# VHH binders against SET domain-containing protein 9 (SETD9), part 22

Target 1, 299 residues: SET domain-containing protein 9 (SETD9), of Homo sapiens (Human) (q8ne22)
Amino acid sequence: MPGRLLRGLWQRWRRYKYRFVPWIALNLSHNPRTLRYVPEESKDKVISDEDVLGTLLKVFQALFLNDFNKQSEILSMLPESVKSKYQDLLAVEHQGVKLLENRHQQQSTFKPEEILYKTLGFSVAQATSSLISAGKGVFVTKGLVPKGAVVSMYPGTVYQKYEPIFFQSIGNPFIFRCLDGVLIDGNDKGISKVVYRSCNGRDRLGPLKMSDSTWLTSEIHNPLAVGQYVNNCSNDRAANVCYQEFDVPAVFPIELKQYLPNIAYSYDKQSPLRCVVLVALRDINQGEELFSNYYTIVS
Short names: E, the ipSAE of ESMFold2; O, the ipSAE of OpenDDE; V2, 0.75 times the mean of E and O plus 0.25 times the DockQ between their complexes.

## First folded at step 12 (VHH)

Design z6 (from y3 with Q98R; framework vhh_enristomig; at its last fold request DockQ between E and O 0.63; V2 from the best seeds 0.00; counts 0 for: pae E 4.7 > 2)
Fold by ESMFold2, look of step 15:
Structure z6 (fold): chain B 299 residues (1-299), chain A 120 residues (1-120)
Amino acid sequence: as target 1 above (299 residues)
Amino acid sequence: EVQLLESGGGEVQPGGSLRLSCAASGFTFSRYYMSWYRQAPGKQREWVSDIYSGGSTNYAESVKGRFTISRDNAKNTLYLQMSSLRAEDTAVYYCAKRVYDSTGWPFEHWGQGTLVTVKP
């Protein structure tokens, strides 16, 4: 910045350079030939969309069952066939505990990060980054992340091409640009937070939440929804995850939509909801910080 | 129609080895991750291992270092190489593929299973 009168902005810029600045993200989308990394479109995805979907459903179902005692209003609105499936899963879980070891756990509800560990074999969480002055980062806190695993999701309001994002994009380092021009605003503060909450309230159907708003709070229900804090790679820190785009299928369990940390800005546009996952590029050990890249594909 | 046919089970002594196979048909095998499950007599079916479409693998803690999952996409075949077998590995082993109903609810499609017996 030219003004030495804004010293606080310069310090924020030093922090932001480990992610991206909205100006850089917008500029890169208009001139892809100057991008640092240019992979082919056929190599954009490390794992299949089916692998992503299966992983998310597995995690979301485990989160739903863990919080089952608080889901009674949602359950009352579901088809009987779906309610029966959850009741069968609960019966099997209780029977397994009594049969295997005759052990009674003192807790009826696990923390979300424990559910992630029990489901995927690892946990992630945000903490102070290992990079000096980078602010927050995301770490593997327990277990080992295998190559190709979904480790996180990039939360935020999803804007289609030409939808109004003024205004929210000014000074906003958390704008993620998809390859097709779709934008995701992952900022958990300010006008970005207000917009997300407004869209969440707009789409709510009684007790049914159509998206996860808890990533905006200190009590995150979906432990994957920390991707906006994953720092970019650097000379000293090679990327160990990549971003992978995923469109939510039109037929998706309605009771699990409460864990999707994304919501469309425009109501009922018939476009599928875009999500972005972060996928491990190699095995990632306990204690390691996640580092990603941000790139476009040129023909 | 999804079809999965497991084979390669049998009796072995403790410390022995077996290789299980699963012939798959009725879907594009290379697009899907595949899993092995097992069910010991009188117990619930439990997850053993899976392999993603890109080749990445995961294992239950009880089998890590002893079992190896692999796939041959050209032959539409899933494998489980079992080594250092123990009595606790005695079970019917199932190959599985994830499927979805009209609500989007996922469930497993699997075949008849193949019995592995490790004599105590």
Scores: ipSAE 0.335, ipTM 0.610, lowest interface PAE 2.9, mean pLDDT 80
Fold by OpenDDE, look of step 13:
Structure z6 (fold): chain B 299 residues (1-299), chain A 120 residues (1-120)
Amino acid sequence: as target 1 above (299 residues)
Amino acid sequence: EVQLLESGGGEVQPGGSLRLSCAASGFTFSRYYMSWYRQAPGKQREWVSDIYSGGSTNYAESVKGRFTISRDNAKNTLYLQMSSLRAEDTAVYYCAKRVYDSTGWPFEHWGQGTLVTVKP
């Protein structure tokens, strides 16, 4: 009789593709709702890569425009054609505001969360989890999250399956495992933080930041970069978001890379940067906490 | 080649309703972000609403609660249901597909538009 349970566990383990290797064996039996079942033939994508890219670019562009006055050094590195495009966008935005507010052009910089709300119709932020002893969670702070929306990004250093992550993995609950074995270290402390910053510094091209490091601080520039704090669903609280992998295309605006909360451990320009986004499985109301399926089983 | 063809525009009284359609071709419609824009006479083109392939929607504040964007992937058609129409809603309405240039810059491919006129 114990053999069937072990076989079941082993089978489930083999099918397990996402997060928290040590926790899985102990909790799978107790929390069946924490499992996401994905058909083997399924690409495990709730939304298209095009939608993911579109969403990210929309948000990042909005952030860039909001902080346009701080982007002078970056702008100096961009082709005139790109600069002109941004100027055009700014002109449109200002005309829209002038029509509404006769008030003086103080380019009021909005908070990143406000930009997110204006751009996507909702905002998310970290707060104390509703789960006892879970620590931090992620909540919808404003607006309604529609089904299929990108609600967050999982930040961190990206390791290929053959790259060593042993030291970073010790006691690290923020290691995310992708379907193909790629790992993302989303820890914002200790060695993980040092590694991310080191890589970020390595990849920097003068004023051009190739990744966002602000998620490691209290002043987050990309409000989506909080996905590592999304808690796992429980029997009492169903998952309302899921993880979805996304490879950043080679053609990505260089000035917007500063908002990507992921960086490759190895300086290999040949491999696309892996990102993981969280996608809403249903409409999520204001005030709701995000809960994910930590475990995806490919069946 | 990407083609977008808007239809359903016309004259309507204030408080009335109208449904716009956009027939899409030349790409896999179900995979792409779609939007409605409008341009009133003498004004700049403004964003109205967008819808993702996964069903997520967003609306300009000016049309929230009055307009509904939807899509039929089987028919490759985008819709905009407009209700409680106002004079200020008078505009040419455009269907748009988000595209990216060689640098990754996002921009919209537009249809020819359909005129909506709200008059007493």
Scores: ipSAE 0.430, ipTM 0.769, lowest interface PAE 1.4, mean pLDDT 86
ESMFold2, look of step 12: ipSAE 0.270; ipTM 0.629
ESMFold2 (binder alone), look of step 12: mean pLDDT 83; pTM 0.826
OpenDDE, look of step 12: ipSAE 0.380; ipTM 0.729
ESMFold2, look of step 13: ipSAE 0.299; ipTM 0.625
ESMFold2 (binder alone), look of step 13: mean pLDDT 83; pTM 0.823
ESMFold2 (binder alone), look of step 15: mean pLDDT 83; pTM 0.823
OpenDDE, look of step 15: ipSAE 0.350; ipTM 0.695
ESMFold2, fold request of step 16: ipSAE 0.012, 0.170, 0.111; ipTM 0.446, 0.541, 0.528
ESMFold2 (binder alone), fold request of step 16: mean pLDDT 83, 82, 82; pTM 0.818, 0.817, 0.811
OpenDDE, fold request of step 16: ipSAE 0.237, 0.413, 0.221; ipTM 0.667, 0.759, 0.635

## First folded at step 13 (VHH)

Design q1 (from z5 with Q98R; framework vhh_enristomig; at its last look DockQ between E and O 0.01; V2 from the best seeds 0.00; counts 0 for: pae E 16.2 > 2, placed apart)
Fold by OpenDDE, look of step 13:
Structure q1 (fold): chain B 299 residues (1-299), chain A 120 residues (1-120)
Amino acid sequence: as target 1 above (299 residues)
Amino acid sequence: EVQLLESGGGEVQPGGSLRLSCAASGFTFSRYYINWYRQAPGKQREWVSDIYSGGSTNYAESVKGRFTISRDNAKNTLYLQMSSLRAEDTAVYYCAKRVYDSTGWPFEHWGQGTLVTVKP
């Protein structure tokens, strides 16, 4: 009789495509709702890659514009045509604000969360989870998250399936496994933090940051880069978000890469950077905590 | 080549309703979010609504509760149902798809627009 349970667990494990630490698998029997079933023929995508890209670029551009005065060094490296486009956007934004606020042009820099709210109609942030002993969680702080919206990004170092991650994996609950075996280490502490920073430093091109490292700090520049703290759903709390993989296209604006919260472990220019976004499965109200399915089973 | 063709505009009385259509071609319609914009005479173009591939919808505050965006992927057509129309809704309405240049810079591909006039 114990053998059937183990075989069932093993079969489920084989079908398990999305990572979380083996210890969570041991608790699967207690939380059946933590499993997402995806048909084999179905692309495990709630939204298109194009929409993911569009959303990210919209947010990142808004962040860039908000911090435009701090981007002088980066701007100096961009073609004049691109600089001009940003200037045009700023001009439009200022005209819109002038029409609304007769008030003095103090270029008030908004907080990243405020930019997110202005851009997407909602904001998210880390807070103490509503789950006992879960630690941190992610909440909708403002606005309504519509179904199908990108609500967060899973930050971290990206490892190809053949790359060693043994030391980083020890005691690390923030290892995410993609469907194709790619791993993302979303730990913001210890050796994981050191590795990410090292890679970030490696890939830096003068003033151009090729990834966001601020998610490792208390001053996050990309407010979406909190996905590693989204807790797993329970029997009492259904998942309201899911993970979706996204490969960053080669034509991604170089000045906006500074907001990508992922970096490749190995410097391989030939492989696209893998990101994982969290997508809303339903409308999510202000004040709600985000819950994901840790386990996706491809049936 | 991406093509967007708006239709359904016309004159309507305040409080009336109108349904706009946008026929899309030259791309896989179902994979892209699509926007409605409008431009009133002498004013800047403003965003009205969008619908994503996953079906999520957003609206400008000025049209919330009055306008409904929808899509028919089989017909490659975007719709905007407008109700409780006001004089302030008078504008040329455009459907737009976001595209990217060779540098990854986003810009909107626009249709020719359709005129909506709300007059007593």
Scores: ipSAE 0.422, ipTM 0.762, lowest interface PAE 1.7, mean pLDDT 86
Fold by ESMFold2, look of step 13:
Structure q1 (fold): chain B 299 residues (1-299), chain A 120 residues (1-120)
Amino acid sequence: as target 1 above (299 residues)
Amino acid sequence: EVQLLESGGGEVQPGGSLRLSCAASGFTFSRYYINWYRQAPGKQREWVSDIYSGGSTNYAESVKGRFTISRDNAKNTLYLQMSSLRAEDTAVYYCAKRVYDSTGWPFEHWGQGTLVTVKP
């Protein structure tokens, strides 16, 4: 039967994908006695979708206001009611010691990671991993991350279950598989980068950006969008974050979409955009590296 | 039909303590983070603390170590335990829930507030 050939390719793709993940190799080699089977369809959420949304909007709004002087073209396209809300918010933040007509030129805006710290009480950034073979990792650089906090986002192009990714993913260690079969390609190089940029350009509405492409660069605008470099847990490195899937609601502020580090592969308005956040499983101290509990089938 | 009802405000001496409550209804309280804000006379409204559905808490620097936020999801109630109160803490205290309009723009749904007065 022709379906058997496709099943064979799918099984090889699945094993290929996980063979290059250090977590799988380390766990199997170091703890064969404690092999655990975790059902693929387990949907344990640490925090509500509403709390994820609230956190993202809080951070994105702060990033937008920090960059306000560079948002003029976008602001001119927004409804007057939305524009007025931002002008009111900016005016409230300037209340206090009254300033003369001396305008502070906003070329001295805060860096995105400083805005993250001011907003959530902690910052994260990529740096050389404490694991020799992993290359990059993600660290808490300032402050303390409380249990249940959204600490990062997994960037990349989102492929629905039936979409043709399984050929572009060969040798790609940055493919994230959602519980329902949706895939996110978080690779910031090669064909993956080109595809993301193409989809970003496709979905742009004039000056309005419908996704963040800066995670592909060295100067990211959304400091949460470093999740593709969070390493999996191992016998020597217990997990301190988990992945939590989140579908962006249709009612999302259009001017804040520029900070969403995900974009759908196909132009299909029937399904919501899938995002994945990383949520703290415990309090995480300054200086700690993040490690995820990316489950696999080990039976 | 979101409702937030604050209580527990009153007059207190410097160094004293008060416990504020916020009874919530009209939404699934356990699914949402909830905030405390305050507004002193003639001053801007300022954020005080929040608590996430999973129990994580954050505090404004001006109240760290003196105020403790908590929630009881079974009773749909948010609390703010205030200790070592100072004259600068005199304000109307509000609990607030984030809500969204049809364009996705966030608003705070406010309670009516409860007055805390710390005598100089």
Scores: ipSAE 0.005, ipTM 0.375, lowest interface PAE 10.9, mean pLDDT 77
ESMFold2 (binder alone), look of step 13: mean pLDDT 79; pTM 0.785
ESMFold2, look of step 14: ipSAE 0.000; ipTM 0.153
ESMFold2 (binder alone), look of step 14: mean pLDDT 79; pTM 0.783
OpenDDE, look of step 14: ipSAE 0.323; ipTM 0.709

Design q2 (from z5 with S56Y; framework vhh_enristomig; at its last look DockQ between E and O 0.24; V2 from the best seeds 0.00; counts 0 for: pae E 14.9 > 2, grease 26 > 24.2, SAP .76 > .668)
Fold by ESMFold2, look of step 13:
Structure q2 (fold): chain B 299 residues (1-299), chain A 120 residues (1-120)
Amino acid sequence: as target 1 above (299 residues)
Amino acid sequence: EVQLLESGGGEVQPGGSLRLSCAASGFTFSRYYINWYRQAPGKQREWVSDIYSGGYTNYAESVKGRFTISRDNAKNTLYLQMSSLRAEDTAVYYCAKQVYDSTGWPFEHWGQGTLVTVKP
């Protein structure tokens, strides 16, 4: 495995480049009791990267097909190999043949949370937390979440270990630290919001979106993208989800990238885009609040 | 090494039923989603059904309502219950798991398959 060894050494060198960047000192000095980190026992993956990918593709494709009438500009720009996947839907739309199979063909759009429920058998949403001082939380609003299901995604701008984040980190409780030092800024307000939108605009190819920006708004198109509001577990609130890191493969369907709630800070195609999903540690019933095994460290 | 072994195929009359099994080894079965595929003679592989590690299931439209996928994580076994079989269901049936090579490229791993023949 020489490629993995060389990359590991290169990443170690890059970490040394930035070890004295103020963002490290500011994060520690902003009262270290609030610094998020992943406990060592949560480093093991509960489900495979393949299962994460399969789930995301399934949900994203369902969201895309639900909005198919509005995807025409995007489809017209895609290679024929991609467009061919959708030719039967285009034929039904023109010929009305689908009317024989579905008497409600005129009803082509459901709300994203309904699509999530139809696809995964459950839906989640943010609401006021059951913890008085925690503010927002994330709840299972419909259905049952089985153990091992991908239940949410942690949105935000992704910073590599060597990239500057130091003004966005001031007083920012939505910084997620990956095991290798990659950071995800899941704050949907202030400079964090501006930075994400700037990166999203930078990476657009006309109407073709390379990331989802709607998690920053009140009308979320990817209903999984609420993970930044999942509260930490405590002695009184056992964890029912864990974080799992996932690198988006290079062959990810281009028409579905519009639903990825993450975007790289730098325009650099050498590293895969990092995403973080939340995975159920047990069956989770309707009405339950999600709590992660992500402990806040204090020193 | 990943191993998938299908069984339970055979000859049935139209409208009949069969139950296919897929015994899995060489990986942590409970962590992975597993597919059933089928391949009719001279045709390309067709996706039939999948089941995620958490138990969520999906079906191709051609089999929805007639086939039921399930898994038993304690036995490392995947099942496909087929009913109301039609001549068009004649195929070799494979269970399949996505795997990655040493460079990180995805491939489907599938076994030798089990033949299902619907006749008269």
Scores: ipSAE 0.000, ipTM 0.168, lowest interface PAE 14.9, mean pLDDT 75
Fold by OpenDDE, look of step 13:
Structure q2 (fold): chain B 299 residues (1-299), chain A 120 residues (1-120)
Amino acid sequence: as target 1 above (299 residues)
Amino acid sequence: EVQLLESGGGEVQPGGSLRLSCAASGFTFSRYYINWYRQAPGKQREWVSDIYSGGYTNYAESVKGRFTISRDNAKNTLYLQMSSLRAEDTAVYYCAKQVYDSTGWPFEHWGQGTLVTVKP
């Protein structure tokens, strides 16, 4: 009789699409609702890759425009056609503001969270979790998150399945495993932080940052880059978000890469950068904590 | 090639209703979010509403509660139901899809627009 239970557990383990560190697996027996079942034939995508890309670009462009005065070095490296496009966007934004505010043109830089709210109609931030002893959680701070919206990104160093992650994995609860075996180390401390920064430095092209490293600090530039702190759902608290994998296309604007909170461990220009976004499964109200299904089972 | 064709515009009295349509072709309609914009005479083009592939919708504050965006994926058609129309809603209405140039820059592909005139 114990053998059937173990076989069942083993079978379930093999079917995990998304895996977090083994200690969470030990608690699966206590929280059966933490499992998301996805049919094998079903594209485990709540929204299209195009919508993911569109959302990210919308947010990143808004961030870029908000920080436009700080982007002079980056702008100097861009083609004139691209510069002109940004200038056009700025002109439109200023005309809209002038119509509303006769007040003094202090180009007030907004906080990233405010930009997120203005762009998507909601904002998210880290706070103390409502779960006892869970530490940090992610909350909707303002607005309503609609079903299907991208609500966050899982930051971290991206490892191919054949790349060594042994040392980084020791005691690391922030390892995310993709369906194809790709791993993302979302730990913002210790060796993980050092590795990410090292890779970030490696990939830097002069003034062009090829990834966001600010998620490792208290001053985050990409307000979506908080997904590693989204807690797992419980029997009492159903998941309201899910993980969705996304490969960054090769044509991604180079000036906006500075907001991507992921970096490849190996310098391989041929492989697309893997990102993981969190997508709302339902409408989520202001003040609600985000809860994900840590374990997705492909049935 | 992406094509968008707006229709349904016309004259309407204040407080009236109108339904706009946007016929889409040249891409897999169901996979993309689509926008409505409008441009009043002498004013800049402004965003009105969008609908994503997942079905969630957004509205400008000026039209919230009065306009409803919807889509029929089977017909590759976007709709904008407008109610409680005001003089300020007078504009050419455009549907738009985000596209990308060779550098990865996102820009909107627009239709020809349809004129909505709200007058007594």
Scores: ipSAE 0.026, ipTM 0.572, lowest interface PAE 3.7, mean pLDDT 85
ESMFold2 (binder alone), look of step 13: mean pLDDT 80; pTM 0.797

Design q3 (from z6 with M34I N58Y; framework vhh_enristomig; at its last look DockQ between E and O 0.03; V2 from the best seeds 0.00; counts 0 for: pae E 14.5 > 2, SAP .671 > .668, placed apart)
Fold by ESMFold2, look of step 13:
Structure q3 (fold): chain B 299 residues (1-299), chain A 120 residues (1-120)
Amino acid sequence: as target 1 above (299 residues)
Amino acid sequence: EVQLLESGGGEVQPGGSLRLSCAASGFTFSRYYISWYRQAPGKQREWVSDIYSGGSTYYAESVKGRFTISRDNAKNTLYLQMSSLRAEDTAVYYCAKRVYDSTGWPFEHWGQGTLVTVKP
């Protein structure tokens, strides 16, 4: 047999063996350790990295401007090159604050999910899954998700292939394994929560956060950061999103980093920050639950 | 700019076959997934098939086993081999590439379309 043919068959077998998760799951132990394993065919990117970046910048910019009163204070602490992008808005917002002081207070920022809707034409949120045994899921709550749209982000602490994840992996169903072995711990409870907060505090630049920690709370600021609750597809629930890995480029605007729901475990700046987005495989209507094609390995 | 040009449509008898082509330019073809869609008279545009940069293929249930999508990255060309054609396959067939505006919002870039008519 030619080596290319044998390699092709071996690659197909390797991909297929991970599709038989039920027989692997029958060997569960008490206090199981699980991984969300992304299939090898996920190397095929649905959208380009540039398109992911453009979408994130659009959403994060809109979130930033929605709460500009509070963000303008942070801008005062940043270099003039950053502040100059917002100078007209800083002048208008200063006068708007004085107007509010002279009148009754009816002004408010929009909710983050409304900003998402106004920006992308859809909104998503977690709720009880349509699958009885699944617990939580993620739904399109408003609008239409067009095919190829970034719908959600998988939050959490990012571990490089060789970094330790003890202890956090025991009994943790929210560990996502990237194709190259990078791990993202999306658990919003327990030691996982503590680790994320510690890394977030470590990377803070004064009052400016270098990542979003609000996905750990009941009042999230980035409404995309609910991807850890997206359930796997099934016979009755075809996948409508897929995972796509994205490395944050060095030129990412510093004032928008507060909305990235990921943070590197190590302070090693040699590796770009890994994010994982969920991308729509088709148009997704209001009321639909999101389902992806991950599988689980339990050890 | 992105350009897509479909060809290969025509009239065919039930049970017949056709091969559609889509010539692509204005982007690095090999790095992106490309889709076929179709629109029957009086119907909404309907997804038919995708092929991804790594060669993975996906099909609408209505065409599985009858249609085969393929690509030739050296020629920047997408194909749709249709067989066992039925009257319900009569439609204008489009290739489509997902593109993004200056703010990152996704939309489809469509080709001109090529008409496939399966005689009753």
Scores: ipSAE 0.000, ipTM 0.214, lowest interface PAE 14.5, mean pLDDT 78
Fold by OpenDDE, look of step 13:
Structure q3 (fold): chain B 299 residues (1-299), chain A 120 residues (1-120)
Amino acid sequence: as target 1 above (299 residues)
Amino acid sequence: EVQLLESGGGEVQPGGSLRLSCAASGFTFSRYYISWYRQAPGKQREWVSDIYSGGSTYYAESVKGRFTISRDNAKNTLYLQMSSLRAEDTAVYYCAKRVYDSTGWPFEHWGQGTLVTVKP
C-alpha cells in the first residue's frame, strides 16, 4: 500500500513544470488548489514572448530615462544614434510635463515604483504577507493590475540543468525550477547572494552592468524584481498570478541589461538568458496580495 | 511587411461616439500588443491606449473611462470605441505596432491614421 502512494507522488512530481524544491513535498497534500493544470499541447504561456519583451523594455526604458542623469558613463559607450534617440525621448517627456506643470524644471527623479505606476498603471511592492508565518509577500500598492499583465520578475542566478547548484540549494526555499530543468536561485542571502554578486562582477563591462544586483539590497532599481517573495496560493486564496518563462533575445539593448534581475552562472553562454515573469491571471485590485501556483502540472 | 490601416474617423458632435478600426497584416496579430496614438493639430503625438496579446488593456488618463480598446484576432483588427467625445479629442488617430531595430531599440510602425473631428 505505501508503494502506490509513493508511485503516485513520483508520477505527480514528474508532471510538475515548476518546482519549488523544499515546499512541494510537504504541502502538496494540503493545498490541492496550488496546482495549475496545463494541457500538454497548450503553450503554458498566458502572454506571448513578444508582449513580455515589450513590457520589460517599456519599463526598463522608463527607468533608464528617469535615471538618465546617472547614466552618463553608460551613454558614453553607446552609439550616437542611440544617444540621440534617448535625447529625443527626454525632450518629449519634458514637453509633456511643461504643458502640465507650469512649475520649475527640477528633473524630479521618481521612485522606481512610481515609474512602474506611470508606465503600467499599477505598482507592486514587498510587504508583510497576509498569510500567517509566510513572512514577506508582494502586494499591488497602487492601481489596477489587468489580466495578462506582467506584474513581477523572479530574480536570481540562472543555472543550466548540468550546472552544479548543490550547495546553493541546501535549505534554500527560493530555488525555482523551469520546465526544461533550468534552475533560478532567487535567494537574496548567504551563498546565493555571494554567487550572484560574483557573477554580476564577472560580467560587468566597464560601466555597463549586464544585470541588476540591486534586488539584493534595500534600494531596488527594478521594481518588478520581487517575484521570489510571491507566496503560494492556498485553499482560501486562489492564485491570481502564474509563472511564465522568458528567454531574453540576443537583440536586447545593452544599456537596459542593467535592469535584468537575472544572471547566468556560467560565462560562456551559448544559450539565451532565462527569465521568469509573473503574469496576472485576473484583474488584481489595489491592496491585494499576489499569490501564485507553485506547481504547474502538465497534463 | 507590417501594414496597419486605420478607418472609422469622421466628424462627431461633443458627447458623441465613434468607433475606429485598424486592419493589421504582415505579422501574427494575436502575438503582439497593439496601440492607439493620436496627434492633434500643432501638438505632439500622444499615446492613447494599449491592448496586449493576453487581453490586458491600458489607457491614457485623458481617455480613461471614455475609450475602450479591443481586438479581434480572427479578423486581425484592432478597435477603439470612443464615447463622450470632447473637442480636445480632435486628432488624427494612429494604430501602431512596436518593432525593434538591430540594436533592440523599440520604435513604432504606424498606419496612415484616421481623422476624428469633434465639433459642435
Scores: ipSAE 0.350, ipTM 0.725, lowest interface PAE 1.9, mean pLDDT 86
ESMFold2 (binder alone), look of step 13: mean pLDDT 79; pTM 0.790

